# Ledger of designs, part 11: miniprotein binders against q9bqp7

Target 1, 240 residues: q9bqp7
Amino acid sequence: VPQNWFPIFNPERSDKPNASDPSVPLKIPLQRNVIPSVTRVLQQTMTKQQVFLLERWKQRMILELGEDGFKEYTSNVFLQGKRFHEALESILSPQETLKERDENLLKSGYIESVQHILKDVSGVRALESAVQHETLNYIGLLDCVAEYQGKLCVIDWKTSEKPKPFIQSTFDNPLQVVAYMGAMNHDTNYSFQVQCGLIVVAYKDGSPAHPHFMDAELCSQYWTKWLLRLEEYTEKKKNQ

## First folded at step 15 (miniprotein)

Design Jt1
Fold by ESMFold2, look of step 15:
Structure Jt1 (fold): chain B 240 residues (1-240), chain A 98 residues (1-98)
Amino acid sequence: as target 1 above (240 residues)
Amino acid sequence: NEEEVVRLILEAYKYEDEGDYEKAAELLIRAVKLARELGNPKLLASALFLLVEAFYEMGRYEEAAEVARELVEVAKKLGDKLMEDLARWLLEEIEEER
């Protein structure tokens, strides 16, 4: 249990689940500073076993592809993820014309993979938007806040080239979502509160994406684990 | 000739996926020998890294510790701080089993 527990939800803010205003989605710019990002906290607090497994995978990939081949592979994976997020932002923004979008951006297996999920997404409130937890002092860039099957969620989009995860810790994906949720709920740039999360894993071959819904109770459980990782990070930096 | 070291290590990964650590260790011992003869410390570190795991899973802890100690020294010479830290952690894990 964390020594300095802090609530994920903000009691001073409305918790109305369906406030579907027709306003444009929020896109708060990310500001570079010394406070840590969610992803940095998680990366810096991996267990030694997790670091070992990641290095084991990397070493194998370099042997299979060569160092240059591995660099190209990782660059292409990053680019595919970037294009996937760009496509989703375009799809989820209000659309005026087909001419305003790059047709090649929308043509990918990942976009095919999420089509059944997108049918259930509405009421977009934020896209690619910075969040900062004012009290706990961490920052992030969330992918999307929207209703999924009538529940307002922080939605995180993940890509996978095969149906099985290869390098990701399952425990860290939910931690990332709740960290963004907690930050948004305590960020003065936002006037609403979100209690649910959604992780969507999309596949390169276009097979149906896997949604992982997180209700408020599950989010609270993962929030406790996030606070422990944040404490661990803070203690590590204090000793350096 | 470096291609043979790479082939041996990759085959060892496949046997480890199947749980056949004895066959993996056999291949890796050959890979380590060849990497030393070639004077290639990166390939040597790669072979040693996987060999520590193979010996550990087989319960051959004294041999795992010897390999881990060599890996620490090779990683230091390469300036590979991550591999050095992992090798030291592996050695601690092995000592806890002894």
Scores: ipSAE 0.713, ipTM 0.939, lowest interface PAE 0.7, mean pLDDT 86

Design Lg12
Fold by ESMFold2, fold request of step 16:
Structure Lg12 (fold): chain B 240 residues (1-240), chain A 82 residues (1-82)
Amino acid sequence: as target 1 above (240 residues)
Amino acid sequence: SKIWVYVTITAPSPEELYEIVKRIMRLAWEHGGEVIYVEIEGNEALILLTLPTEELAEKFAEEVRRLLEELGLRVTVTVERE
């Protein structure tokens, strides 16, 4: 139970579309400052158990690939993820044309994997857009805000070479989603709010992506966990 | 303080593995616990979870071991504290 509760939703906002809303998705630029990012908060508040599992994975990979092989593997995984996000932003952006797209960007197993999900995505309102929570003092960069099967969601895209059939397989991603959601719902750059989340895991071999839908109740539960991580981060920085 | 528990399973196939993981997650919930992380690699899974008390953690561990023994499958259950 966090000592300082703050609501994830803003009752004075609506998730309904407005004729005055822009037809182009929002893309608020990220500004670096002294307040922490969501990913930094999560990285610096990992439990001993999370650190142990991450180190175990790293050592196993180094044993199998060698140190140079592991570095090349991680670099390649990062590049694949970056290209996937670039492709999705291009696909979902109304100002993109086919002539502006890299043909190789659109032709990958990850894009094939996510196609059945994209058919259910509409009403894109934000892409690669910064959010800031002024009261709780954190910042983030969300991937997408759009309707999924008729529900407005903060959507996080992930690539994976391994199956992630359970939301628990996505590590801290649910916390990342709700942190972005809470920030957006209280950020003056946004005139609407979102109450649902979606984590989409796409696969290198083109296998159907796994969607992990988070309704408002589940988002509220993860929000409580996010507040605890943020509180822990704040306490650590006070004691440094 | 919560009690941390690690469960490691190997199953004959990924389909059987997913069903066993779901059964273990349900068992954790029934003992008042929470599943924190599930790692899947081929036919192997690692489940990290918490239980509210040492007594519930030991009951959970014993029931998981019994479940996997009945299926003829290997399991490791490690109960930690702090």
Scores: ipSAE 0.637, ipTM 0.874, lowest interface PAE 1.3, mean pLDDT 87
Fold by OpenDDE base, fold request of step 16:
Structure Lg12 (fold): chain B 240 residues (1-240), chain A 82 residues (1-82)
Amino acid sequence: as target 1 above (240 residues)
Amino acid sequence: SKIWVYVTITAPSPEELYEIVKRIMRLAWEHGGEVIYVEIEGNEALILLTLPTEELAEKFAEEVRRLLEELGLRVTVTVERE
């Protein structure tokens, strides 16, 4: 049980859009603070077994591609991910704010992969927006807040070259999603709350993306795990 | 203390692999375990899971080996021993 328990959901907020909700998605800039990011917390609190698996993967890739080839591969993966997020932001943004859509950004296998998911996405509330949990003292940048199949979700878009048919194939992504939810639900910049999460794994070849929906119960379970990771991070930093 | 278990599987097809992975995940749950990570590449899968006790981990390992051997599938089960 976490020592510093905090609820993921804010009882003072409603899930219902207020009629006054702006038609434009929120885009709060990430402030450079001494406050740890969700990503930093997760990276520094991986288990020995998780680290082992990542190192094993890295060594295998280096063996296949060479050291320089692996660096190039990593850079390319990062670039592809960035372009994919930029394309999604463009797609999900209101039409009036559509600067010249770089049509080239829309012509990707990843965009093709998520088309069936995008059909079920509506009511976009936030895109590439910073969240801060003031009490628990962490920050993050969430990809999207929107309705998926009529349920308001924090949506996290991922690219993969490997099938990820199970939520457990997404590593710590469920923790990232609930961390963003918990922060958003208690961030004063947001007037609403989210009770569900969605991880979407897009594939380079255009094969149908895997959606991993997280209901309120599953989010609560992962939230407990997130709190434990945050405590571990905090303890490690006190001892440094 | 959690006992960590690695399961590697090779199946004839991705579809068969997914079904076997699901079955192993269920077995882990039935033994009071938690699935931490699942990696799938082609016809191969790696499952990282935890079990509450060494005894449960060994029972789980034996059951998985038996199940997959009966199916004629390649399996490796590694129980991390301190």
Scores: ipSAE 0.806, ipTM 0.928, lowest interface PAE 0.5, mean pLDDT 92
Fold by OpenDDE base, fold request of step 16:
Structure Lg12 (fold): chain B 240 residues (1-240), chain A 82 residues (1-82)
Amino acid sequence: as target 1 above (240 residues)
Amino acid sequence: SKIWVYVTITAPSPEELYEIVKRIMRLAWEHGGEVIYVEIEGNEALILLTLPTEELAEKFAEEVRRLLEELGLRVTVTVERE
């Protein structure tokens, strides 16, 4: 049990989406402060086993591609991910519909992969927006807050070259999602609450993306795990 | 302390692989375990899970091996001993 328990949901916020669809999704800039990001917390609190798996993967890839080839591969993966997020932001942003959508950004296997998910996405409230949990002292940049199949979700878009049919295939992504939810639900910059999460794994080949929906119960379970990771991070930093 | 278990599976098809992975995940749950990570690549899967005790881990491992052997599938179960 976390020593510093904090609720993921804010009882003071109404679950009812205020009917005013904000005409423009929130885009709060991330302030680079001494405050750790969700990603930083997760990266520094990986288990030995998780580290082992990543290192094994890395070594295998280096063996296959060479060191330079692996660097190039990593750079390309990063670039593809960035372009995918930019494309999604453009698709989901009402204002950017007026700018000449770089048609090239929209012509990707990843965008094709998520088309069936995008059909169920509506009511976009935030895109690439910073969240801060003041009490728990962490920050993050969430990809999207929108309704998925009529449920308001924190949506995290991921790219993969490998199938991720199970939520457990997404590594610490569920923790990232709930961390963003918990922060947003207690961030004064947000007037609404989110109770659900969605991880969407897009595939390079255009095969249908896997949606991993997280209901309030599952979010609460992962929230407990997130709190433990955050505590571990905090303890590690005090001992440094 | 949690006992870490690695399960590697090779199946004839991705569809069969997914079904087997689901079964193993269920078995882990039935033994009081937690599935931490599932990697799928082609016809191969890696499952990282935890079990509460070494005894449960060994029982789980035996059951998984038996199940997959009966199905004619390749399996490797590695129980990390502290």
Scores: ipSAE 0.806, ipTM 0.928, lowest interface PAE 0.5, mean pLDDT 92
Fold by ESMFold2, fold request of step 16:
Structure Lg12 (fold): chain B 240 residues (1-240), chain A 82 residues (1-82)
Amino acid sequence: as target 1 above (240 residues)
Amino acid sequence: SKIWVYVTITAPSPEELYEIVKRIMRLAWEHGGEVIYVEIEGNEALILLTLPTEELAEKFAEEVRRLLEELGLRVTVTVERE
């Protein structure tokens, strides 16, 4: 129950796609500014219980791998995620067919994992594109906006070594998706509106990825939680 | 005024585990609660959830323990105080 409510959808925007939009995906450059990013807001507003679970996981990994082994593991996981996002941008971009592709970038278990999802993805509108919510004062960089099974979605791609069969297994990812959605729907760089979300969890061994579809009602429920996290962040900065 | 609850369970297979997790999530909803996070590792799950009151958290915990005892499975339910 946020004290400063703001709608996730823009009543002034058409639900129908604008035919004047370009056929190539939008890629709005990220502008350097002083307003917080979605990921920073979420990191700074984790509950004590969320922090406890993450710290417990970290200590178990350090016990198993040693401190140096854990640092190497986390660096490798980060690099794999970065390569995965780069590969997906290349696969989904029409301009990449005109440029040389890195063959090794496209060869991974994660890419095999998402193949069944990608065949249901079409109408790519944006890739690796900045969004800003001027009224609520936050910024983000979304992965993809495209149709999934005929529904226009903000799509977030994730890599995982553990199964994520439930949306509750994706931690704060639903908040990230709706924060990007709300920003896009109120960002003048975009001429269309998005009401659905999708979180796609890809697996290192190539096992079929888990899609987590979020319809407009579910997005609205998570939007309320995002607004609370943003309010909490603002309060913490006021006390700094 | 929400009460934090942790549930840890182990099942013989991932398919059985997922079905048990879904049942526990329904029990949480039936007691007015919300599931916050589900961690799956092998055939073990950790469920983090909230309930509105200590009374409902105790009733939820009793029902979860009865469910898993009937199935012959290990469970730990921890209700966080304060």
Scores: ipSAE 0.651, ipTM 0.882, lowest interface PAE 1.2, mean pLDDT 88
Fold by ESMFold2, look of step 15:
Structure Lg12 (fold): chain B 240 residues (1-240), chain A 82 residues (1-82)
Amino acid sequence: as target 1 above (240 residues)
Amino acid sequence: SKIWVYVTITAPSPEELYEIVKRIMRLAWEHGGEVIYVEIEGNEALILLTLPTEELAEKFAEEVRRLLEELGLRVTVTVERE
């Protein structure tokens, strides 16, 4: 149990009526500072078992591709993920960018994979937007805040070449989602709050994406785990 | 504190694999455990989980082996020693 528990939801925002859908999604710029990001906290607090599984995967890939082949593979996967996020931001944005849309971004199997999910997404409130937890002192960059099947969610988009039919297949992604949620709910740049999460895993071959919905109760359970990871990170930095 | 357990299984098809993984996850819950990570590749799965005690971990391992034997399938269950 964390030594310094803090609530994921902000009671000052609990009595707001259904607000009208804003015409332009928020995009708060990420500013460099000395406080840690969600992804850094998670990367530096992995369990021995998580590290073992990642190393096992890495060694299998190196055996197949060689060291240089693995570096190239990793770079290509990162680029595919970046292109996917760029395409989704363009699709979900109500405004045309100054730069013409790249048709190649929209032709990927990953975009085909999420089409059935996008049909259920509406009321986009934020896209690629920075969040900061004022009290717990961490930052992040969330992918999307929108309604999914009528429920306002922090939505995280992931690409995968292998099936992830269970939320347990998404590694630390549920912690990432609730960390963003908690930060947003206590960030003065936002006037609303979100109690649900959604992880969407898109597939390279265009197969239907797997949605992993997280209701408020499940988010609270993962929030406790996030607080433990943040506490572990903080203690490690005190001892460096 | 918690006992780490690795389960690897191979099934005849991805559909059968998913159903077996669900059954193993339910068994873990019934023994007071928590499923931490599930990796799926083709017809093979790796399940990483925790159990509260070594006794429950060994009981879980025995039940998983019994389940897969009844299905005529191979399984490896490794209980992590500290």
Scores: ipSAE 0.633, ipTM 0.875, lowest interface PAE 1.2, mean pLDDT 87

Design Lg12
Fold by OpenDDE base, fold request of step 16:
Structure Lg12 (fold): chain B 240 residues (1-240), chain A 82 residues (1-82)
Amino acid sequence: as target 1 above (240 residues)
Amino acid sequence: SKIWVYVTITAPSPEELYEIVKRIMRLAWEHGGEVIYVEIEGNEALILLTLPTEELAEKFAEEVRRLLEELGLRVTVTVERE
């Protein structure tokens, strides 16, 4: 049980978007601060077993590609992920804010992969927007807040070359999603709250993406795990 | 302390692999365990899970081995001993 329990949902906020919500998605810039990011917290609190699996994967890839080949591979994966997020932001942004869509950004297997998911996405409220949890003292940059199949979600877009048919195949990604939800629900820059999460795993070959929907109950379960990771991080930093 | 268990599976097809992975995940839950991570690559899967006790981990390991032997599938089950 977390020592410093904090709710994921804010009882003072309505689940109903106020009719005054701007038609334009929120894009709050991430401020570089001493405050740890969600990603940093998760990376520094991995279990020995998770670290072992990642190191095993790395060593296998180095054996197959060589050290320079692995560096190139990692750089390409990062670039592909960035381009995918830029393309999604362009697709989900209102037409009036569309700078000339680089048509080349839309010609991706990853974009093809998510087309069936995008059909169920509507009511975009935020894109690439910073969230801060002042009480728990962490920050994050969420990909998207939108309705998926009529439910308001924090949506996290991921790229993969390997199939991830189970939510457990996404490592700490569920924790990232709920961390963003909890921060957003208590961030004064947001007038609304979210109760659901969605992880979308897009594939390079254009095969149908896997959606991993997280209802309020599942989000609450992962929120408890997130709080424990945050406490572990805080304790590790005090001992340094 | 939680007992960590690694399960590696090889199946003839991805479809068969997914079904076996689901069965193993259910078995872990039935033993009071938690599935932490599932990796799928081609016809191979790796499942990382935890169980509450060493006794439950060994029982789980035996059941997984039996299940996969009956199916003629390759399996490795590694129980981390503290």
Scores: ipSAE 0.803, ipTM 0.927, lowest interface PAE 0.5, mean pLDDT 92

